# VHH binders against Fructose-bisphosphate aldolase 1 (cfxA): the designs that were tried, part 5

Target 1, 359 residues: Fructose-bisphosphate aldolase 1 (cfxA), of Cereibacter sphaeroides (Rhodobacter sphaeroides) (p27995)
Amino acid sequence: MALITLRQLLDHAAERLQGYGVPAFNINNMEQGLAILAAARACDAPVIASRGARSYAGDIMLRHIVEALAEMYPQIPICLHQDHGNNEATCLSAIRHGFTSVMMDGSLQADMKTVASYDYNVDITRRVTDAAHWVGASVEGELGVLGSLEKGEAEAEDGSGAEGKLDHSQMLTDPDQAVEFVQATRVDALAIAMGTSHGAYKFSRKPDGEILAMRVIEEIHARLPATHLVMHGSSSVAARLQDLINAHGADMPQTYGVPVEEIERGIRHGVRKVNIDTDCRMALTGQFRKVAMESPKEFDARKFMIPAMKEMEALVRDRFERFGTAGNASKITVIPMDDMAKRYASGALDPAVATAKAA

## First folded at step 18 (VHH)

Design t1 (from s3 with F108Y)
Fold by OpenDDE, fold request of step 23:
Order: C-alpha cells, then structure tokens, then sequence
Structure t1 (fold): chain B 359 residues (1-359), chain A 121 residues (1-121)
C-alpha cells in the first residue's frame, strides 16, 4: 500500500460523523514501528509515523523501516511525517526521502532556538507549503512557541526548543492570527501552542486551564472550523509508567503530562493530530529496566525488547481507542501523492477562510 | 452508584468452558473512558489479571491465558462476559469483573463482589 498523506488522513478524520484524532508516534527503530503497527492492525487504525527534528536512525533507515511496515501491513494506511522541520532544505530532503508529510516549524528560526517573527514564520512556511503541494506532500505549520506556561520556558526536544524566558503571548497561539496564518500559508494542519511542552516534565502539577490552555484550541476551532489542529507534547506521562520506571532502578521525579480526557476535549474541537513520544519512551525503557532487574542473567536483547514492545503496543492501542482512530483504517483508500498534487493545483484543498473585508 | 455483578455457574467440569457474565448498573459500558475486565484469585494465590474489553469490542488478554480466553461485550444489555475454555483444577478461583480506567492490566477502580468457580469432576 502506498503511504498516505497527512491531509488525506486528517480530512477523513474530520469528515466522520464523530470526528476522531490520530496519534502521531515517533519511530526511531524497528521495534517501535512493529509495536505501533501491531496495535494498528489490532484496532484497525491508520498510523502517523513521525520522525523528530533529528533522526536517530536517519531518513534512509526510517524510510525503509516504514516501507517494510507498509509491506507487512498492507491494510493499514501509514503517513510518514517529518516533525519540526527547521528550514526548507530539511523539509524538502524529507520529501525526497519518501515522506508524505512535513512540518515546517517556523515558530523558531532555523537554529531551532530563537523565537521567530510572525512574518518570518509565514514566509518560510508558505515557501515550504508551495513546494510540498506541488508534489502532493502535506504540510503542518506551527504558530506560537511550545513551552511551559508555569516556567515561561521551553523544553528542548531533539534540539528544538526556544531559549530564554518567554512571555505568555508568545506561548499561546493567537486565534485571530491563526486565521491569517492559515490563509497566508495554506498549511494542511496547524500546530497550536497552548502550554504543552516536549518531554516528561511538562507540568509540576495536574494541569488545569491556567497551565494547559485548551480554551485556545476551542477559540481557534471556532474561527477555523475546517482547519486541522495539532497538539504537540501530548504524552500523558501516567503515574503507572512513572512507577514502572522507578520501581526498576530509576529515580525520575514525579511529573505530570496531558490528561487523556483533555486530548479528547481537543479532538472534539478540531484536533486531528496528537503527538505522542514520551509515553512510548517510558513504556519501552520501563520494561527494559524490569527485565534487567528481574532477569539479571539475561543478555539477549530480544528478551528485553519483546516485553518493551508489548508495553508500547498496549499504550498505542489505548490511544487509538480513546481518540476514535480505531476502526478507520479499513475505511480509507489511499490517494497517491500525484493525485493529491492535482487536487492542490486545482484549489480544491485551499483553506476555507473568510475573505478579509476590504477596509 | 456504579455496581458490577458477576453471574454464572459455580461448578465447571474439567475440559469444559467456564462462562461468566458481568452485569453493570449505575454506569454505561459504552463509555469512552473505561475498559471492562476480569481478574481472578486462586486459593492461596494472588490476583491474576485475565483481560479486558473496550466498548468497541477490542480485547486485551493475559498472554498466559490468551488462547483460552474470550471476552465479549453486549452494550444493549450493559453486560460483558468471560469464557475460559479447557479448564483444569488450576482455574479454580474467585472471579471478579472490574472496570479499568486505563488500557492496562491490574488497574481498576471498581470491581464486583466476586464469584467462586470450582473446577471439579
């Protein structure tokens, strides 16, 4: 089966009577991919396979991993997505290597540390969008800077994260500006800054509306009901996983992630893509530690990885079920990128944004 | 108030299939938040997770029992059921149905009172 584009997948998610969200899981190795697709097959769920800004395995390896997965699971639509691209070259390189979707993170400059101006963001995102659409690839944009509202700081993920202190106005996507941004760039999906951050240490307490601003998503959805919204840093960092890790030789401090119910709230308000990485990391490493501690004579990596994969699979299945992703893979016929390119060229996929009244 | 109640025969012959039903009241098994599962406690042993089911019919089983276990859901009756095939004396236990707020074994916030099932000729 051909790889599906983000736009096609998210359109499908939005068009269902009960709109659903699609989790985007990071894939860095074979085992993660296998766990995700095992869950996907079990749940009949489409998959977004996400590569972070810096690849552990590299674009070539990841492409071939995903191609292998696609061959093994021909019934499952897979979107190969490049996360947090920092410039045109990075995004286009991904497309060249078979990625069907790319994120141009213009919220930061190309150094992935400096907060970018709105104009910078619009310009670079638009350029990437134009180029990607010519060949049928989808583009995710980002407006606002991801980070902790408590600290006024961002957490770095794969080298991407704003440095220094941030104002809340920088860390919360402006709903009115979002309308303008989507119109100007024509992105297929919009990442929203609303208090989430990358990593395990997102919040110092169970988050409420002050530090997890779900209202921002709701407000943007009201203005852009046809625009697919994306939640980043949306691992839940469950106590169970923390306990799993800490019971087996680790000493990670207590932390809090994004509650699943809040993600579901987002999905009811236009969120169609949900980025999850930390939870998967914790599942894998937790079981690694468990095996290491309980089986001190074990040295076969497979004996460590099998339980780890099962733990991750369970997590992935949960997200497929809770987000409504489950049951949808079989309903999707993948559209080739060349055909998507034609759709873009015709204007059929242009944002449905109200024309600015001529002042 | 949420209530879970197990029902089924208390005696099963070896090699037969153990069948239990859990009737849920005061809540809906069609909820998106919860999974519905079974656990058991053999005499003198700790609790063992059997498996759970989601409203969609998606199941997750204990690997040690996977080949013998079937869990099903009937949303119209607000019930879910357990079938355990090819039972032996080792399957004698108090069986509990439970509600799980997480897609994982052994984590439940409510459970039934339990029902003893004895495997004997």
Amino acid sequence: as target 1 above (359 residues)
Amino acid sequence: QLQLQESGPGLVKPSETLSLTCTVSGGSISSRTYYWGWIRQPPGKGLEWIGHIYRTGSTYYNPSLENRVTISVDTSKNQFSLKLSSVTAADTAVYYCARNPEYYEGYYDYRGQGTLVTVSS
Scores: ipSAE 0.636, ipTM 0.844, lowest interface PAE 1.0, mean pLDDT 94
Fold by ESMFold2, fold request of step 23:
Structure t1 (fold): chain B 359 residues (1-359), chain A 121 residues (1-121)
Amino acid sequence: as target 1 above (359 residues)
Amino acid sequence: QLQLQESGPGLVKPSETLSLTCTVSGGSISSRTYYWGWIRQPPGKGLEWIGHIYRTGSTYYNPSLENRVTISVDTSKNQFSLKLSSVTAADTAVYYCARNPEYYEGYYDYRGQGTLVTVSS
């Protein structure tokens, strides 16, 4: 029951005719894990199960939840990923606990609020990558700071992110720097700033047309075809889920996330990992609130969680289908981390740099 | 220009299977963005979502109908279909096929003109 590394999974995603994207879902409890894997089983989809930056359940609990899920669903490759690591100790501790993938977010200092220099980012990320690759684990880095192009302000994801005003160069990743960064750090995946933001409150108005900086995505992918691009802040903030929550006792402001069509465009241009958390949490909360309001005598937690899990499962199935993830689990043979370590040591997985496509 | 056209028998006997086909023209059912669905309006009642299907064959059904409903897609013919088994008079309705950019019900951006299906002896 070996867990798949992020590198192997995203390499597979890139090898399909037009490529596909893999949604990365945060798991905060057993119920989310069950909903995600039920959807993955139904769709024949490989899974990225993420520990969010806030460490709600902790590494040990998540490792054991994921091991149980792998036993229940042996046909589904599962990548266990730690998101937004703030330092080497966080990342290496996650690997020690059995994570097959980690993110070192060196775009921020260890407080996860102060924007870090490029040299700091390279240095800390390279140290994590060197150590992780010795044992076959994958590393995601981040270059650029997430923020709102509408406001010119930084934003946070799961409590991690800069604050205050940003200039344009901090809000969109420079492709030349991306090439330099990947060559220096050897990260397997790179989160780039492309106009997305974190959290449920992303845009003040409904976006129309193209809202992602597709030129940034396309240029970086063309130059770094073997380094897989990651979208953060990628929840759509579905109107149904906002309406469900607000109809049942909440007062969430109407906001808009990234339209799923724009995420699909990003995938066609080289995005391979798409982080999704907000929509999943809203699905659970919405159904929980509905049961609470409609059945005021109900006290059995399972009566709240079963419909919550079904709502989340429906959302997760949609993302597997729309991102092209569906149908791929049965096509993958997991490479154990010890064998991935040998591949890293041989240089077979070293970064590749290509000339950008004309036009 | 996208158009959706329902076709199939307008009369079905009780206990038999209601079967309809929707032909899509001016667009592709193989689009990665859209679901293709069925809704109905029983006499004197509001619209009721039946279900929808993605180009891969993945389906979402109204829980009240899911044990009797099959929706299928044929991308080579640019068509999708509805089968509703074990019909009763309560299944008499105007049936519409529709396009939905979302996986959940209620967001149809195109709809056919509808076809009346009557369940009677």
Scores: ipSAE 0.419, ipTM 0.781, lowest interface PAE 3.2, mean pLDDT 86
Fold by ESMFold2, fold request of step 23:
Structure t1 (fold): chain B 359 residues (1-359), chain A 121 residues (1-121)
Amino acid sequence: as target 1 above (359 residues)
Amino acid sequence: QLQLQESGPGLVKPSETLSLTCTVSGGSISSRTYYWGWIRQPPGKGLEWIGHIYRTGSTYYNPSLENRVTISVDTSKNQFSLKLSSVTAADTAVYYCARNPEYYEGYYDYRGQGTLVTVSS
């Protein structure tokens, strides 16, 4: 079965009577892939399978894992997405290996640590969209830098992302720049900075809309209703998962992620892709640790991974349900990339800007 | 004001199926925010989570009970239900329906008054 492009999937998400969001899950191994697709089958949900910023499995292995999953679950549309691409070569190589979607993260320079200028971001992102769209692949861009508004600083995840203190203008996407950026680059999806941060240590207290600049989402969506917004750094850091890990040998201070109700609020206001990684890591590691402590004579890796997969499956099912993704896989007919390329070439997918604001 | 009310037989014979209904008023079971669940308290013991269900029918069950439990929703009646098969005296408890903002157990923010179900021949 042909993989779905991100653009087609997010257009579908936006065009439903009640728009929905699609969680994007990192897949680093077979077990994660199996857990995610089992949940997707149970929920009738389309899947975004992501390669993270630092490739653990590599493009070739991940492509073949996803091919195997598509064969096992032919009714589930799967988008294979490369996250946080650092330059054109990374993005084009992923497309060459069969990825239907890439992210060019021009908010950072190629080292994935140094904040880039706006002009750099526009230039490199436009070059990626031009090339990707010629062959029908989707492109996600990023405007602004992830960083906690509570702390005024960023933290990298897997060696990707700004580090250290940021000023306020670096941590929030300017809506006027967002319009200009989308028009100049033609990105299919836009990751925006709104006060979220990478990593497991996100907030010192349970955040609300005042800590998260959700108004940035609302304002950008009002101006760019056809451009799909992406939340990064958006794991909830669920209390169950922290308790599971800490009860079994970890020493993780109590912290808070983005509450799921705030993610749902973002989806109502134009967020269509929500990146989920930290919660999945904690689910797998927590159950692995539990088996290790409760069954100290156990040495069969499958006995560790089966409960880990079940914990991850439970989390993934919840995200498909609460984001409204559930029930949509069977409603999708995948458009081949060659046909998506024709749509891009015709201008049918060019950016649209709203001329009026709500009162 | 949200109200949860349990209903069903207070006496069930061993080996039969315990069946309860929770009627929700002052709120909607079709909410995208909440799971709807069952917990119980056997005499002299603490609360035990049975399971919960989302508006779409998606369920999570306590592994110790999962082979005997079925939770269902009826959105047209604003109700959800519990069936527990093959009951024994150990299933005698006060049964509560509850609302949970999380997919995992232990975070109930509203609970019904409870109904005693006795398993006795």
Scores: ipSAE 0.433, ipTM 0.791, lowest interface PAE 2.9, mean pLDDT 86

Design t1 (from s3 with F108Y)
Fold by ESMFold2, fold request of step 23:
Structure t1 (fold): chain B 359 residues (1-359), chain A 121 residues (1-121)
Amino acid sequence: as target 1 above (359 residues)
Amino acid sequence: QLQLQESGPGLVKPSETLSLTCTVSGGSISSRTYYWGWIRQPPGKGLEWIGHIYRTGSTYYNPSLENRVTISVDTSKNQFSLKLSSVTAADTAVYYCARNPEYYEGYYDYRGQGTLVTVSS
């Protein structure tokens, strides 16, 4: 079964009368894959399956897990995406292993810690898009650096992300640069920095528009209405999940994620891909801890993982419903990579930019 | 201003089906942000979550009740409903409809005045 490319999926998301968003879920094991696809079947939703910054399973294992899922759920389009690639070799290796979409994160140098110049970002991202588009693969780029606007600090997990203090200009994407970047690199999707972060410790209070620079999304979309925007670090950090974990042997400080209504606002203004990792990992860990505490003699890993998968499935169903993804899988006919390559070669997928209205 | 109003019979015979409707005014049940739910308070006991529904018909139910509960949504009437089958005297309670910004139980930002439903022969 052919996997869908990110470009095709996000074009479909944008073409609906009310555009929708697609959650991108990190998959590290079989159980996460099964939970996500069970939810997708229940919701008739297409799926983005991501290899996150920490390559726990690796490209080969993840490709075969996704192949098995596609066989089990032939009605569900699945996009296999590699996140936060640090150089051309990482991105091309993922494509070689069967990924239909890659992210080249040129906002950082190859060490994934040092903030890169704009020119470096354009150059390395354009080299990846040229190569990927020859074979029909999609490319996501990033302009701006992840970090907390509340703290003025870069944040990293799994060794990916800048370190130390950042000023606001490093943590917020410049809309003028976004237009130039898309034109120069030909990325299919653009991750923008808006004050979000990865990890479970996102905010010290419930964020609102003051903490999240949501106007960056609105300004970029107005200028790039056909470019698919990506939100990174967008887990809600649901109170249920924090309570579940803390009731069962943890001591996590209270924190807040991105409110779902702000994610939905982003989707209405051009966000088409929303990365979800933290909430899924908290769901699994919380149920695992609950079984461990309530059944201290239990040794069978399946007794830990079955409730974990159910908790994750409930979360994933909610995201498919609230992002408007639900109901769309059956409306998609997957375009194979070879045909996507022909579309790139024809110029049909070249960047489009909205121009200012003449006075 | 958002208002939620429960309606339905206040007396139900044992083994029959309890049926309630919640009418929403000052807001839309087609909102992408909210779930619409039911909670109840039996005499002398605390509040118990029954379940909730999203505008698309997707439901979450309290596991202790899930075999007997059906929640439905009618967007054309801006209403949602509860059916609880095979009732007994233990199902006597004040029933409230409520709005929930979360997919999980326990976080209601608006609720109705409540309606007493008595299960009696």
Scores: ipSAE 0.408, ipTM 0.774, lowest interface PAE 2.9, mean pLDDT 85
Fold by OpenDDE, fold request of step 23:
Structure t1 (fold): chain B 359 residues (1-359), chain A 121 residues (1-121)
Amino acid sequence: as target 1 above (359 residues)
Amino acid sequence: QLQLQESGPGLVKPSETLSLTCTVSGGSISSRTYYWGWIRQPPGKGLEWIGHIYRTGSTYYNPSLENRVTISVDTSKNQFSLKLSSVTAADTAVYYCARNPEYYEGYYDYRGQGTLVTVSS
């Protein structure tokens, strides 16, 4: 079965009577893939399988894992997405390797560390978008720099993250600029900087509007109601996962993630993709640790990974259900990329130019 | 204020089916944000997650109980129920209905007062 593009999936999510969000889960290995698809099958949910900036198993292995998953679960639409591409070559390489969607993170320069100018971002993102759309692949752009508003710093994920101190103006997507950006680049989805960061240590306290600027999403949605918005760094880092880990040999400091209620709020305001990685990591490693501690004589990796996968599966199912993703896989007929390319070529998928109502 | 209340028999014979109902007030069980389920605490033991049900009707059960557990939801009554078949003495516990019960050690946001169910001949 052909993999689904991000654009098609998010269009579907947006067009439902009750719009829903799709979690994008990182996939690095077979076990993560199996856990995700098991959950997807259980609750009839489409899947965004996201590869981080750095490859764990390599592109070839990951491609074959996803192909295997697609074969095993033919009823589940799977979008293979590359997260935080740093340049044209990276993005196009992903497409060449079967990715149906790529993120061009032009908020940073190609070094994945230096904050880029707006012009840089527009130019490089537009180039990637043009190239991707020629072959029907989807493109996610990023405007603003992801990072903690409390610290004025970004956390690196797989080598991608701004270095140094950031100004809040850099860390919050400008809604007016967002309109211009979408028009100029024609991205299929827009990642929003609003105070989320990668990793487990997102907030030092339960977040409020000062450190998690959900208003930015709302303001952008008001200006770009047809644009699919993306929340990055949106693991919730639940207390129970922290306890699971710490009860079994870890020393993780207390931390806070993005409340699920806030994610739901985002979904009600145009968020259609929600990036989740840390929660999955914690679920896997937490149960792994539990087995290690409770079964000190165990040496079969399967005995560790089976519980780990089960824990991750539960988490994934929860997100599918809470975000409204559940029940939608069966409603989707995957459009081949070649057909998507035709749609792009026709202009049918161009961003709706908000006709400035002449006041 | 959200309130959960368990109801059902406090005594069940071995091999019979334990049946409990949770009545939710002060909130809707149809919310996308929440899932509803059951946890229990056997005498002298910690909290155990039994399972939960999502608004869609999809269920997730403790693997140790999966073959014996059925959780259902009645949105019209704002209730959800637990059935545990083929009970033994090991199933004697205080049973709690809960909002957002977690797999790990029976975490929850809200729970009922609990009801003791004794399995005895």
Scores: ipSAE 0.029, ipTM 0.455, lowest interface PAE 4.1, mean pLDDT 92
Fold by OpenDDE, fold request of step 23:
Structure t1 (fold): chain B 359 residues (1-359), chain A 121 residues (1-121)
Amino acid sequence: as target 1 above (359 residues)
Amino acid sequence: QLQLQESGPGLVKPSETLSLTCTVSGGSISSRTYYWGWIRQPPGKGLEWIGHIYRTGSTYYNPSLENRVTISVDTSKNQFSLKLSSVTAADTAVYYCARNPEYYEGYYDYRGQGTLVTVSS
């Protein structure tokens, strides 16, 4: 099966009677890929395989991993997505290397540290969107800066994260501005800043509406009901995973992530893509540690990785079920990117005219 | 009002299979938004997540128990069940059926009263 574009997948998710969300899992190595696709096959779920930093495996290796996975699991639509692209070259390079979707993170300048102006964001995102759409690739944009509302700071992930203190106006996507942004850029999906951050240390307590502004999602959805929204930094960092890690040789301080219930709430309000990385990391490494501790004489890496993959697979399956992703892979017909390009060119996929719904 | 009630034997012999059923009232287990499962609390210890099942029948188990645990659902009866095979004294605990076990900051959002299951010869 050909790789699917993000737009196709998210359209499918949105068009169902009960719209669903698709988790976007980071993939850095073979084992993560296998775990994800094993779960996908078990749940009949489409997959968004996201790459953040290029520095670990590189584009070539990752491409081949995903190609191998696609060959092994031809029944599963896979979207290969470039997460947090910092400029045109990065995004287009990804497309050249087989990525069917790219994120242009124009919330930050190309250094991935400096907060960008709105105009900067619009301009660079629009350029990437135009170029990507010419070849049928999908584009995710980002409006607002991801970070902790508690701290007024961002956490760096894969080299991307705002530096310095931020005010809440920078860290929360403005719903009205979102309308303008989508119209101007024509992105296929919009990442929303609402208090989530990358990493395991998202919140100092169970989040409430003050530090996890799910209302922003709801407000934007009301204004842009046809726009696919994306939640970043949406690992839940469950206590069980923390315990798994800490019981087996780690010293991870207590932390809190995004409640799965809140993610589900987002999905009910237009969220179609949910980025999850930390949970997978914790599952994988936690179980790895468990094996290491319980089997001190073991030296075969496979004996560590098999249980680790199993743990990650279970987590992935859970998310497929919770987000409604399960059962949808078999319902999807993948459209070639060349045909998608034609659709873009015709204007058929342009953002709908924003109608302000009475708050 | 959502209510969960555990039922099953309170005594199980070593190596046998522990079997419990949870009856849910005041809500449907067929809802997509919820999953249903089991947690337990051994004497003097904290709560332990056993696993849960979705309305579709898909399961998620504690890896430490995965080889011994089976959770099933009967949507027609609005019930779900736990089977834990090859029990030992370590499996002695108060067992709770729960909605959304492995809850974000806890172990559940709703649970039953609990039932003590003692493993003894």
Scores: ipSAE 0.017, ipTM 0.370, lowest interface PAE 7.0, mean pLDDT 91

